# VHH binders against Profilin-1 (pfn-1): the designs that were tried, part 122

Target 1, 132 residues: Profilin-1 (pfn-1), of Caenorhabditis elegans (q9xw16)
Amino acid sequence: MSGWNAYIDTMTAAAPSIKRCAIVGAADGSVWARTEADNVFKASEEELKTFVALFNDVTQVPAKGADIEGVHYVVPRTEESLIFGKKENTGFFAVKTKSAVLIAVYEGPNEVAAQVRKAVESMQTYLNNAGY
Short names: E, the ipSAE of ESMFold2; O, the ipSAE of OpenDDE; V2, 0.75 times the mean of E and O plus 0.25 times the DockQ between their complexes.

## First folded at step 16 (VHH)

Design wg1 (from wf9 with L103M; framework vhh_6fv0_2; at its last look DockQ between E and O 0.87; V2 from the best seeds 0.84)
Fold by OpenDDE, look of step 17:
Structure wg1 (fold): chain B 132 residues (1-132), chain A 123 residues (1-123)
Amino acid sequence: as target 1 above (132 residues)
Amino acid sequence: QVQLQESGGGLVQPGGSLRLSCAASGFTFSTYDMYWVRQAPEKGLEWVSTISYTGSNTYYKDSVKGRFTVSRDNAKNTLYLQMNSLKPEDAAQYYCAKWYDIMTGSFGEFDSRGQGTQVTVSS
């Protein structure tokens, strides 16, 4: 678990506009690591279980949106391993690896969102290459 | 066209201080997180610091924590790096950038950086 915390720290350093983020199991939504202290990622286990299941059929997600930390986001975009949610000046990027889902909740304009996406996708690529 | 211009580098003795500046133009500076990156001779690029678009969040390479401070003035479209207690290992060409991949150690799609400013630390 401590090893996964390092990846949380890396993502937040790579994209400082990330407010909260987590790494969870793709199969069951179990939390492997998350931001803590002043920026605690607060999604419940049940919510995360539901969330990671969205990746079973991402094509349906834009129609219904997605919930994280009790907040409902519209989902303007999905890809096979990516869910992008928006709410006002906030949003999230969730990406799926072989065994995990990375979730980054951010605040900022579209330019910042693009930076956050790249950071999360970079981590996705790294973990995939590492077998995770 | 995106332009970034670093300045403030120079020669200092160990323990000395420098303040780097990065003048930005050609894009909405205030809407981007910004990065400081450096490259020492015969070494690859390495991440130094990142600051959020509002300046509210800052992150640092472990080796510079407590010595370096990143800040920004969005009204002036300027990024800063205050470097205190400089060490010989801090000597490098310093770049500011709109984005840097700290996982791969490279500039990516947001490969917008300046010419850099040289920092030399020597007795």
Scores: ipSAE 0.872, ipTM 0.928, lowest interface PAE 0.5, mean pLDDT 95
Fold by ESMFold2, look of step 17:
Structure wg1 (fold): chain B 132 residues (1-132), chain A 123 residues (1-123)
Amino acid sequence: as target 1 above (132 residues)
Amino acid sequence: QVQLQESGGGLVQPGGSLRLSCAASGFTFSTYDMYWVRQAPEKGLEWVSTISYTGSNTYYKDSVKGRFTVSRDNAKNTLYLQMNSLKPEDAAQYYCAKWYDIMTGSFGEFDSRGQGTQVTVSS
């Protein structure tokens, strides 16, 4: 059937180098869906609450970086609805929709990162158009 | 110049097998996730399979799971699709690509696919 888990499945199929991903509420970081089983997205609710609050002022994020799943990432720059971070050969892309934040953690070279970003942004547009 | 060359298509009876190849040049093949997409006249573009740049993660459209296997050989810059238990619904032009947007059902603004190879399944 339909559900938020279908969006997780679509994200991983669209960008197969995504290791883990989640859809969380923009207001409180509550988990609407996430990768499970062998690739459980393990960020705590407290960490996600702190993370989504970064979107209240993205201009402050590069100075301090961001934490996801207990990993600290360098954030080189931000855009109004996009935060991305790097740590060695891993990274994340996070985008905000009207009511949610999409988070994708990946491993791979810059070319893969660009493909992950395109997948995440396509889903962002889809959810915004659907009213989320 | 990015170039993808599909081959291995042909005419096969239902239940038969084909192995498609995609030879890549003009870019660093081993640093891109890759996509198989097919197009039938009555159906339009349809995502078939995706494989990560290392080959370690693979995904399939539900209707081909268990019948198709995607793989890659990064030393030879080649992507493969093994198609077993072929059905009439699988008849299409098959493309390999550097990108396909599953959410919108399109190659997007930049078309990086090859010319394709035709798979025909007799009834």
Scores: ipSAE 0.789, ipTM 0.893, lowest interface PAE 0.8, mean pLDDT 91
Fold by ESMFold2-Fast, scan of step 16:
Structure wg1 (fold): chain B 132 residues (1-132), chain A 123 residues (1-123)
Amino acid sequence: as target 1 above (132 residues)
Amino acid sequence: QVQLQESGGGLVQPGGSLRLSCAASGFTFSTYDMYWVRQAPEKGLEWVSTISYTGSNTYYKDSVKGRFTVSRDNAKNTLYLQMNSLKPEDAAQYYCAKWYDIMTGSFGEFDSRGQGTQVTVSS
């Protein structure tokens, strides 16, 4: 039996260009697990509550962008269960499962961004299949 | 076309060392995170190590931590795995890959990995 921290470890191993990531509750943004220490995910409780509420209507997000860890990201478009943003050489991918939202902040070129997206979507599928 | 060519495998006694190399061509090596994956006879694929595109972040399977070191030389388009204190359980075909899905245990695309190099540790 592994706790939610094991999934954070798996995400960072799967895409080592992830700088920080977290798994949070879809209903309230409560942190289930996040990267700690040197790569601590710094989003506040209020910011996460606001962020997960964006999944209630993703069509509104491109007009406003999204804030993660006090950083404002441009969101070029959204998909039903995916919000992603970009700011210079940094970006994020956030995916919603039945019960959770996975957020990964990365740094790097488009090739790295594509690998981070694959890792996040693979974890999304895994968690959905596990009933989360 | 994407090509990955592993080398450096061989026969060693327990406690021995090997240095694996992976020569990459056909893609911009310096913009990809890279993976080392192994497969023992009649076993599934097992993730070993990952390195970020700059080389600044590395991750390892728990059982190889402190014994294996992954590194890369982006100027030479080459990925390395230094393997020290080898154990019989490390015997496997070792692959380098430009993508490995840890959750599914698969490379995904047919061209995402090399043909591998064989490591044997006992006899």
Scores: ipSAE 0.760, ipTM 0.878, lowest interface PAE 0.9, mean pLDDT 91
ESMFold2 (binder alone), look of step 17: mean pLDDT 82; pTM 0.827

Design wg10 (from wg8 with L103M; framework vhh_6fv0_2)
Fold by ESMFold2-Fast, scan of step 16:
Structure wg10 (fold): chain B 132 residues (1-132), chain A 123 residues (1-123)
Amino acid sequence: as target 1 above (132 residues)
Amino acid sequence: QVQLQESGGGLVQPGGSLRLSCAASGFTFSTYDMYWVRQAPEKGLEWVSTISYAGSNTYYKDSVKGRFTVSRDNAKNTLYLQMNSLKPEDAAQYYCAKWYDIMTGSFGEFDSRGQGTQVTVSS
């Protein structure tokens, strides 16, 4: 697809405490768009392929955790098509749509984490309604 | 009780400047990303700017980039919007908010925003 960079821009504007984020293919983890330059999302294609496969059964994820950008996150629980983890004052939210997975890595207190989650879930709903 | 009180609006001629302030109370201001949102009489809600909780990241609507600057003073629980080179299309009620959903164009909860301050741009 084209124009996916506009969604990255919208996500960071919606939750400016996102440090890095990406939109990847749900089937293979291929990167459609990601933050760049000083905020470059650094996950390898192999790591992303492994990560998107976690959505095949999210109930197994809390027992093993998840790896993003070479960092291991504890995943306390999962919800539907949502995987999230926290590590001190950093964390991530990842949601699956029909054809994509959105991943947002953030830094900040619990109030900011709640705002990041709201932004990610709003984008998930938007993309699902758009057929993605 | 969450309270957000905007001030600094007024009448200005095209090319003029205004500085809006938003005084926050009833929540821990320093732990929230904050938003400026506006609404003109013939338009819906329109996102203007966002600032991260520590002030390190700022984002702007394309049409205001280079003219508007958002900032915050966490010690004073105050959010600011410096507006330069004002245009007639900037005339609107300006709201500060502790949450605004850019995808849906809504605040979600009423207590997420203040009552607003009116900006009028005319000669």
Scores: ipSAE 0.756, ipTM 0.878, lowest interface PAE 0.9, mean pLDDT 90

Design wg13 (from wf9 with F110Y; framework vhh_6fv0_2)
Fold by ESMFold2-Fast, scan of step 16:
Structure wg13 (fold): chain B 132 residues (1-132), chain A 123 residues (1-123)
Amino acid sequence: as target 1 above (132 residues)
Amino acid sequence: QVQLQESGGGLVQPGGSLRLSCAASGFTFSTYDMYWVRQAPEKGLEWVSTISYTGSNTYYKDSVKGRFTVSRDNAKNTLYLQMNSLKPEDAAQYYCAKWYDILTGSFGEYDSRGQGTQVTVSS
């Protein structure tokens, strides 16, 4: 519990334009850690279970989009372990590791989006190398 | 061409204060999250602070919390680090950067950071 909170802290420090983020179980969407208080990641258990199941076949996602925190995002394309979406000045990056899914919701221009993507992909590599 | 130019370093006694500045040019400063990173002699790179592109969110290394304050002036394309209650452990070359990977401890591309400004803390 406490260990996973350290990764949330690292992600927000690495890309401070992340508004909310979470690390959830890849199998069931159970929350391992998330941003809290004024920056609480608000997705329900049901929504997260549905979201992580999208990684079972990412090729279907661009046709229907993705829902996070009750917000519907357009997903322009996907990569095998990456789903990202955009809605005006807001967006998200979600990456799957061996046992986890990291979700980061951000706000900002394209330059910020690129920095958030770099931070999320760096964490994905780190967690995979750590056996998660 | 991207340029980042740090200034404001110098010699200060323990407990003293310094204000570092970073002048940015060659990119749209106001659309980037920015970083302060330091390197003590014969040590690795160490993340110090991050600030969001609007200035609304700031983050700090645990050992500098309450002593250092990062800020920015987007109209002037300038990043600042106010350092109070300086300790010998804060002595280092201080860099500003448009990207720093906290997990790997690297800037990536060479143009992501400036040349740095030296901070020395001595009684």
Scores: ipSAE 0.768, ipTM 0.884, lowest interface PAE 0.7, mean pLDDT 91

Design wg15 (from wf9 with S106H; framework vhh_6fv0_2)
Fold by ESMFold2-Fast, scan of step 16:
Structure wg15 (fold): chain B 132 residues (1-132), chain A 123 residues (1-123)
Amino acid sequence: as target 1 above (132 residues)
Amino acid sequence: QVQLQESGGGLVQPGGSLRLSCAASGFTFSTYDMYWVRQAPEKGLEWVSTISYTGSNTYYKDSVKGRFTVSRDNAKNTLYLQMNSLKPEDAAQYYCAKWYDILTGHFGEFDSRGQGTQVTVSS
């Protein structure tokens, strides 16, 4: 069993406008923990493997966009360890740590998006400091 | 200018109830997730509850779950915390905030929270 579900619980409490989120392995996209039931994160293993590989060269992502849960997102720009996209009132933030990628899909206006980004980046810092 | 004003605190006996209110102005209240945070004398900040911008999702600190209920009225720009079955451990200054970092235990900028309302639980 894994204690990673506690981090999913912390993320949803920190930014309750997150609809679905997951923590996956940076090397292969394997799911360590994700939201379940009515808020199940639906990405396939194949999609996640493709998604985490985007962090090998984030500069290529704005030209192609990114796919999460079968939804294609426009990615306006990237930062070294951050990929984010938007599609109308829905969006995502994904950050890479030493060994993990945290993905949060949210719904809401720009103010909510800014809060979700703060929560995701705070968790990224926490996990990096913990050696993950 | 962002303004958050808490009210409804007071003295209550163990097992009693209080309803806290937070009146928001100077920002678009309906587009923010909101937070209740407390601080007991000589202790650090402690997250209590979070509510999504629509009010559809709520989360609680384990020790208050089942006793406290957070809600909001976006038409009135007001956040609420209904506190039932109050315990001595709940005595604290209660703050509402438009941002609180649960992982670091810190408010963001100075305008992220109100001045607070004091809750005292005594018999």
Scores: ipSAE 0.762, ipTM 0.882, lowest interface PAE 0.8, mean pLDDT 90

Design wg16 (from wf9 with S106D; framework vhh_6fv0_2)
Fold by ESMFold2-Fast, scan of step 16:
Structure wg16 (fold): chain B 132 residues (1-132), chain A 123 residues (1-123)
Amino acid sequence: as target 1 above (132 residues)
Amino acid sequence: QVQLQESGGGLVQPGGSLRLSCAASGFTFSTYDMYWVRQAPEKGLEWVSTISYTGSNTYYKDSVKGRFTVSRDNAKNTLYLQMNSLKPEDAAQYYCAKWYDILTGDFGEFDSRGQGTQVTVSS
C-alpha cells in the first residue's frame, strides 16, 4: 500500500529539479513525509510550525520573507494558498491543501522553477480532490 | 518555435536494444527538465523517465528500472533513452517532452512534445 512517501516520490519524478521536499500538517507543521538520504529535508519541527502559520495571513509574508531549513527567502508576493520564495539560484514553492502543506525546494533557472510550480500545483489539486 | 524530434525507433526482438534520440530546438534546452513518455496501441499515455536540466537526477517507471537509461547532451540539445532487454510490453510510440504532468497524464501545450518514434518488439 502507498503511504505519504509515494507522493514525495511522485513529486520528485514530476519535477526532478526539486532538491528537497516535504508534506507537513497544515495545523501544526508535523512532518507526514519528506525526501530522505542525500536529499533529506532538514527543516526543524519548530521552523515548520512557524512556516505553516504563515498561511493564516499570507498578505504579511512579502514584508518579512520566509525561513526554510535555516535559509531566509525573499517572498515577492503570495496567493491565497501559495507562498514562494527566491534566494540566488535556489527557491521554494509551498502550497496549502485542506489539511496539508507541500513544500518543494529547488535549484535552477526560471524555466525549471516554472516546472516545479506546475508539479506542486498539480499535487495540490490531486490531494484536495482526495480529501487532504 | 519549439520543436522536438524523436528518432531511433524500429523493430527489435525481445531482449534486444534500441537507443532513442530527441533533437530539441526553439527553446533553451539546457534549462528544462525533460521527459520520456510512451503510448501503446489502445492504451493511455504512460510516463517512462525524467531527467533534470543538469542531468544529475534521473527517475524511472518501476517496470523499466535497470533496463532503460535516460541521458542528455546539453551542448548538442539532445535527449537520449537507451533501452536494453526490451520486452513485448515496451512496444509503443515514444515521445520526448519539455513538460508532462504525471498525475493527469497531460502534456499541457501541444508544443511541449514531439511527434514520437515507434518501437515495435517482435512476437
Scores: ipSAE 0.776, ipTM 0.893, lowest interface PAE 0.8, mean pLDDT 91

Design wg17 (from wf9 with S106T; framework vhh_6fv0_2)
Fold by ESMFold2-Fast, scan of step 16:
Structure wg17 (fold): chain B 132 residues (1-132), chain A 123 residues (1-123)
Amino acid sequence: as target 1 above (132 residues)
Amino acid sequence: QVQLQESGGGLVQPGGSLRLSCAASGFTFSTYDMYWVRQAPEKGLEWVSTISYTGSNTYYKDSVKGRFTVSRDNAKNTLYLQMNSLKPEDAAQYYCAKWYDILTGTFGEFDSRGQGTQVTVSS
């Protein structure tokens, strides 16, 4: 939907090292918006349903890691509403709001990762305040 | 000890051009995405442009697209903003920053921006 795509555009402008990102439903992993074309976010609905279910018990995630777009990431630790993973110079941040999960896949060094995290957490706060 | 020093501002006529520079020190410039932000008199902060740490991805405020070009020289720790076809509404204090929160319209941290350079557009 075009409305949610404005948030994707804001996230990529806020952290231009984001390669791909998506906003999905927290209950079912349904895609609300994602990056397209040369930056298409390639997760299936079944993979996303499995991924958002990880937020039901984040304490188990570091032992097994997480899969996004068919890529397995090492998850060093989690927080109540945050799962993040790393694979060499790439990684992801995923945050849960009341109704959504934001997923951002990025490429870059640790400083870039910190900027991506700040952008994702800022959007999480914004959407929670908007009732999503 | 993060330092960002802007330069290149001045008075220009409508339709003119200016090239802003931002000299960075005290951090590893080449590993940060960088921002240009402006503030006009009696207005809030306004995001202008963002550039990725490699320079490969750039984003612009709609009203400056096609007129402004952001670039960087990581070997010189310098960020640039080439401004062409300047309009009166572009008059502002221009800041470079190592972080700017587009959603809140704030720098978030005092050390994340420079002192700024003034751009005035008038006949």
Scores: ipSAE 0.754, ipTM 0.876, lowest interface PAE 0.7, mean pLDDT 90

Design wg18 (from wf9 with S106K; framework vhh_6fv0_2)
Fold by ESMFold2-Fast, scan of step 16:
Structure wg18 (fold): chain B 132 residues (1-132), chain A 123 residues (1-123)
Amino acid sequence: as target 1 above (132 residues)
Amino acid sequence: QVQLQESGGGLVQPGGSLRLSCAASGFTFSTYDMYWVRQAPEKGLEWVSTISYTGSNTYYKDSVKGRFTVSRDNAKNTLYLQMNSLKPEDAAQYYCAKWYDILTGKFGEFDSRGQGTQVTVSS
């Protein structure tokens, strides 16, 4: 598990407008790695269990939105393995792999949001190919 | 149309310094995170540095940390890379990019990078 920190470091280097991110277990929301210190990802264990369960039926998410770090986000739509939300200049992208969910919270304009999405989707593909 | 133009490369002795510039046009430079990428002869593309759209966050390839500094001037639509204590292994064509995928080692579409500027380190 300590090896998972390297993926967090790669994500922040790939999209430096990511403020906080985490890699959690898809089955239970257990934290495998997250940003720490001044950029600590603050979601509780209970919130993460609730969040990863959203991937069991993503079609229901736009009607209710999603909560991350106690912040409620509007979710405009979902894709099979992608939930994303927006709240003013802040947003998130969350993707599900075979065994994990990667969550990235960012701040910035739409151009930056598009770059964060590309970084998150690239990591999703990488982890799936690695068997996770 | 997106245009990125690098300059500032040249021949330098080991331990020397160079400052690279990248002039951007055809897009809103100030709303994009930007990348420096290099390619040495007979090697693949290597990510060098990333800077956030405001300039507040910077990241570096391990081997250049402490020697290279990325910065940007959003008023001038210009990205910079200050390279100090240059080593032979730093010799490469240096590109600035609007997007570079660190995991795959690939640029975005063709308009995501410039033509590059050559850095040669020789005694």
Scores: ipSAE 0.777, ipTM 0.887, lowest interface PAE 0.7, mean pLDDT 90

Design wg19 (from wf9 with S106A; framework vhh_6fv0_2)
Fold by ESMFold2-Fast, scan of step 16:
Structure wg19 (fold): chain B 132 residues (1-132), chain A 123 residues (1-123)
Amino acid sequence: as target 1 above (132 residues)
Amino acid sequence: QVQLQESGGGLVQPGGSLRLSCAASGFTFSTYDMYWVRQAPEKGLEWVSTISYTGSNTYYKDSVKGRFTVSRDNAKNTLYLQMNSLKPEDAAQYYCAKWYDILTGAFGEFDSRGQGTQVTVSS
């Protein structure tokens, strides 16, 4: 659809253990692009609006966790522009840029999680440098 | 000590085939996504292909799709790249890596990649 689909393709090529991902608006959680078909990212608009609002005060997130695609994740800690969660062998990394939030859901061991984090942080830097 | 050792490069005619291998040791190969990266003379690093830690997901640079196939044997700690219908533009030093940043065009640590194997396509 949009030019943003190219960034979804780049993310999955960079970290092929990402199962689903999306790029959403930081202000409202509106979906700009997401994985589709068998890997469709299924978060509702209401859930995404709630999720991106977590970046307004990340210090509150570890106490309550975070919900993505109807799944509740434990959030062990946060950084100003990074929320990550874990549930068994699955997890997510979400990073905020000036105008977007990138969310990547992955499955795999800790080594894979570390690669997914590096890919997400690289994209965050790229988008910030591009003015997004 | 992490070690990645490529082999299988050589000289081929346009339209020929080569199979590259990468032998991994010193880390748990089966828990890492793996990368093939190349560098042609006078050019920068270029991502070629990625394979997930289970081998279930593969991705390719557009110009090699349909011609190259990445695979892995986790029991043997070995990564492969089957290259068919080779073109002059494919001539490069080929590296395997346990991390490559596609957006910045950079490897992780120095030990994240091997020393490479040379592919030459003539005439």
Scores: ipSAE 0.684, ipTM 0.844, lowest interface PAE 1.1, mean pLDDT 90

Design wg2 (from wf9 with L103F; framework vhh_6fv0_2; at its last look DockQ between E and O 0.04; V2 from the best seeds 0.00; counts 0 for: pae O 7.1 > 2, placed apart)
Fold by ESMFold2-Fast, scan of step 16:
Structure wg2 (fold): chain B 132 residues (1-132), chain A 123 residues (1-123)
Amino acid sequence: as target 1 above (132 residues)
Amino acid sequence: QVQLQESGGGLVQPGGSLRLSCAASGFTFSTYDMYWVRQAPEKGLEWVSTISYTGSNTYYKDSVKGRFTVSRDNAKNTLYLQMNSLKPEDAAQYYCAKWYDIFTGSFGEFDSRGQGTQVTVSS
């Protein structure tokens, strides 16, 4: 299907506590690549279209939260080009590049959450430098 | 202070085996994903393997798959790398790390890795 699958493989190697992740188009939420099979990222295209639109004004997100894979997450705050949320022992980090949105759902303690954040931010920089 | 101390390196024949250990202290080892990284003479850093904080998920560089096995003992704050069927191209200084940036090929913070243990494979 796509060369983008190599980036999914690199992301999970970079932060192995990621349970599911995806790379989607920033304009429309179209899936470029995602984890599959037992770790399938299950978000619908309709949900992803709604999710990527949140990056048009991240300051509005904490008031409503965010939905990923049919799960509602509390978003305590946002940062420029970063939305993150937590629900019990699970959470997500989503970052926007020029053309893409990277979404990583993880499970684990705060130290693992910090490593997942570093991994997605590093990939964000890498893709921006590559023109994406 | 974060400390990571590698051991178990040495000289081995091609096809031989070595088991590397990494003793961790100064941080909560059991809550961190951990990394094995190597550097051969005159080459850059190469990611070798990653293990999740529980040990449930492991990932490997393609060239070592089927030959190397990473594991951890959270009760002992120790990370391991079992290396079988060693090849001359595996000769390198091996580091354990509490963070390695695969995208930049760097440890980021200086205290993220140990001093390393040398692996030499005879011709």
Scores: ipSAE 0.764, ipTM 0.880, lowest interface PAE 0.7, mean pLDDT 90
Fold by ESMFold2, look of step 20:
Structure wg2 (fold): chain B 132 residues (1-132), chain A 123 residues (1-123)
Amino acid sequence: as target 1 above (132 residues)
Amino acid sequence: QVQLQESGGGLVQPGGSLRLSCAASGFTFSTYDMYWVRQAPEKGLEWVSTISYTGSNTYYKDSVKGRFTVSRDNAKNTLYLQMNSLKPEDAAQYYCAKWYDIFTGSFGEFDSRGQGTQVTVSS
């Protein structure tokens, strides 16, 4: 999905403290696009299938945490279409659209985390409005 | 409270250079990614460049890549934009900001940009 790569580029430009990110199918976790090369998003297909299924009932996620790229994150709370995780100075934001899940892994202080969240949620809205 | 003050604009000929500065106060500058955005007269806002809070990651609109360089000095709470090989299409009011939404083309609900600094390119 070469057209989806442009969204990865835009996301990293919008929130430059994102280290890695991906757009995956909401139903099966299949990778539509991801950061590549020196910043490869390296979650397995099996891990992503498990991860996107968390959105079927986000209320259970804080009790378990979440794994991305083999890293376990504490999930303090969730929202209907948003899961975020924390580990030390790193974290992730994941949002669900009609067809996809957007995942951004970042490193930085809380102020940067808030900027990453804004970027991810803005892209979520953009994709939902476009029918994805 | 939050203040951003752009400076360094002016009149240059095509091919010339300018260095813009953005003095920041009222917030912890070193913990925010920062943005340069421009607006030509009666045009929409246009993203120019983004820099991470450490300065390690920089991104540019395609049309300025290789000509513009964004940088920051966290000890001085100052953001910079070095503009080389200026073209008439670069003429605009230039703003620095704590946030710019590339997807919507806006500064969002809490617009904290400064008054901007004018860049004019003419022969």
Scores: ipSAE 0.792, ipTM 0.897, lowest interface PAE 0.8, mean pLDDT 92
Fold by OpenDDE, look of step 20:
Structure wg2 (fold): chain B 132 residues (1-132), chain A 123 residues (1-123)
Amino acid sequence: as target 1 above (132 residues)
Amino acid sequence: QVQLQESGGGLVQPGGSLRLSCAASGFTFSTYDMYWVRQAPEKGLEWVSTISYTGSNTYYKDSVKGRFTVSRDNAKNTLYLQMNSLKPEDAAQYYCAKWYDIFTGSFGEFDSRGQGTQVTVSS
């Protein structure tokens, strides 16, 4: 069993509203782990490469939005290491660590977003402290 | 070197309880998240529970929520899994594991889990 898969399970367990999740390389968007089976994270390699590059300059992302799994999201908020996307009753949180990008796609009312963010940022903090 | 030793398994009837322990050595236990995983016959290894390095956060597989409780004693370098209301589908070899350092190897694998401890649930 992959240790990265365990981190996927940890995040999804912490936030039940997460539908799909992935851990990818910050440099190239390569997939290190992702949700599988009925909740397969479906972003292409090319898409992920483009997505992780957004963190090079997050200030422009709100103006153009972000694409994940062929879906276009508006981006109401960015921070240095965070991108928040929204589309109707869905959204995503993406956070950057030293070497990875964590992506969680969720479904639900606005109230669930806080829990999703907390789950992803908690993992972000842990991985950063661990040197990842 | 990293060493993990599981204990506490056994044979119980459905509805019974077991408390698993994992003795850790060879690394700074208090700085690592720890995991419980299990493998049933003819099934793959599956995640059961995670506890953060401080013990502040715990996570569970849906099927064990409300029945299993993970805890740790960092002063004793020990990980625990209290298993209540055991079901036949919980029968498996249970392992404790820590995260593998990707800077010393390839991505992905758990670091050196122990021999495991067998849990059998049967009437």
Scores: ipSAE 0.018, ipTM 0.258, lowest interface PAE 7.1, mean pLDDT 88
ESMFold2 (binder alone), look of step 20: mean pLDDT 83; pTM 0.836

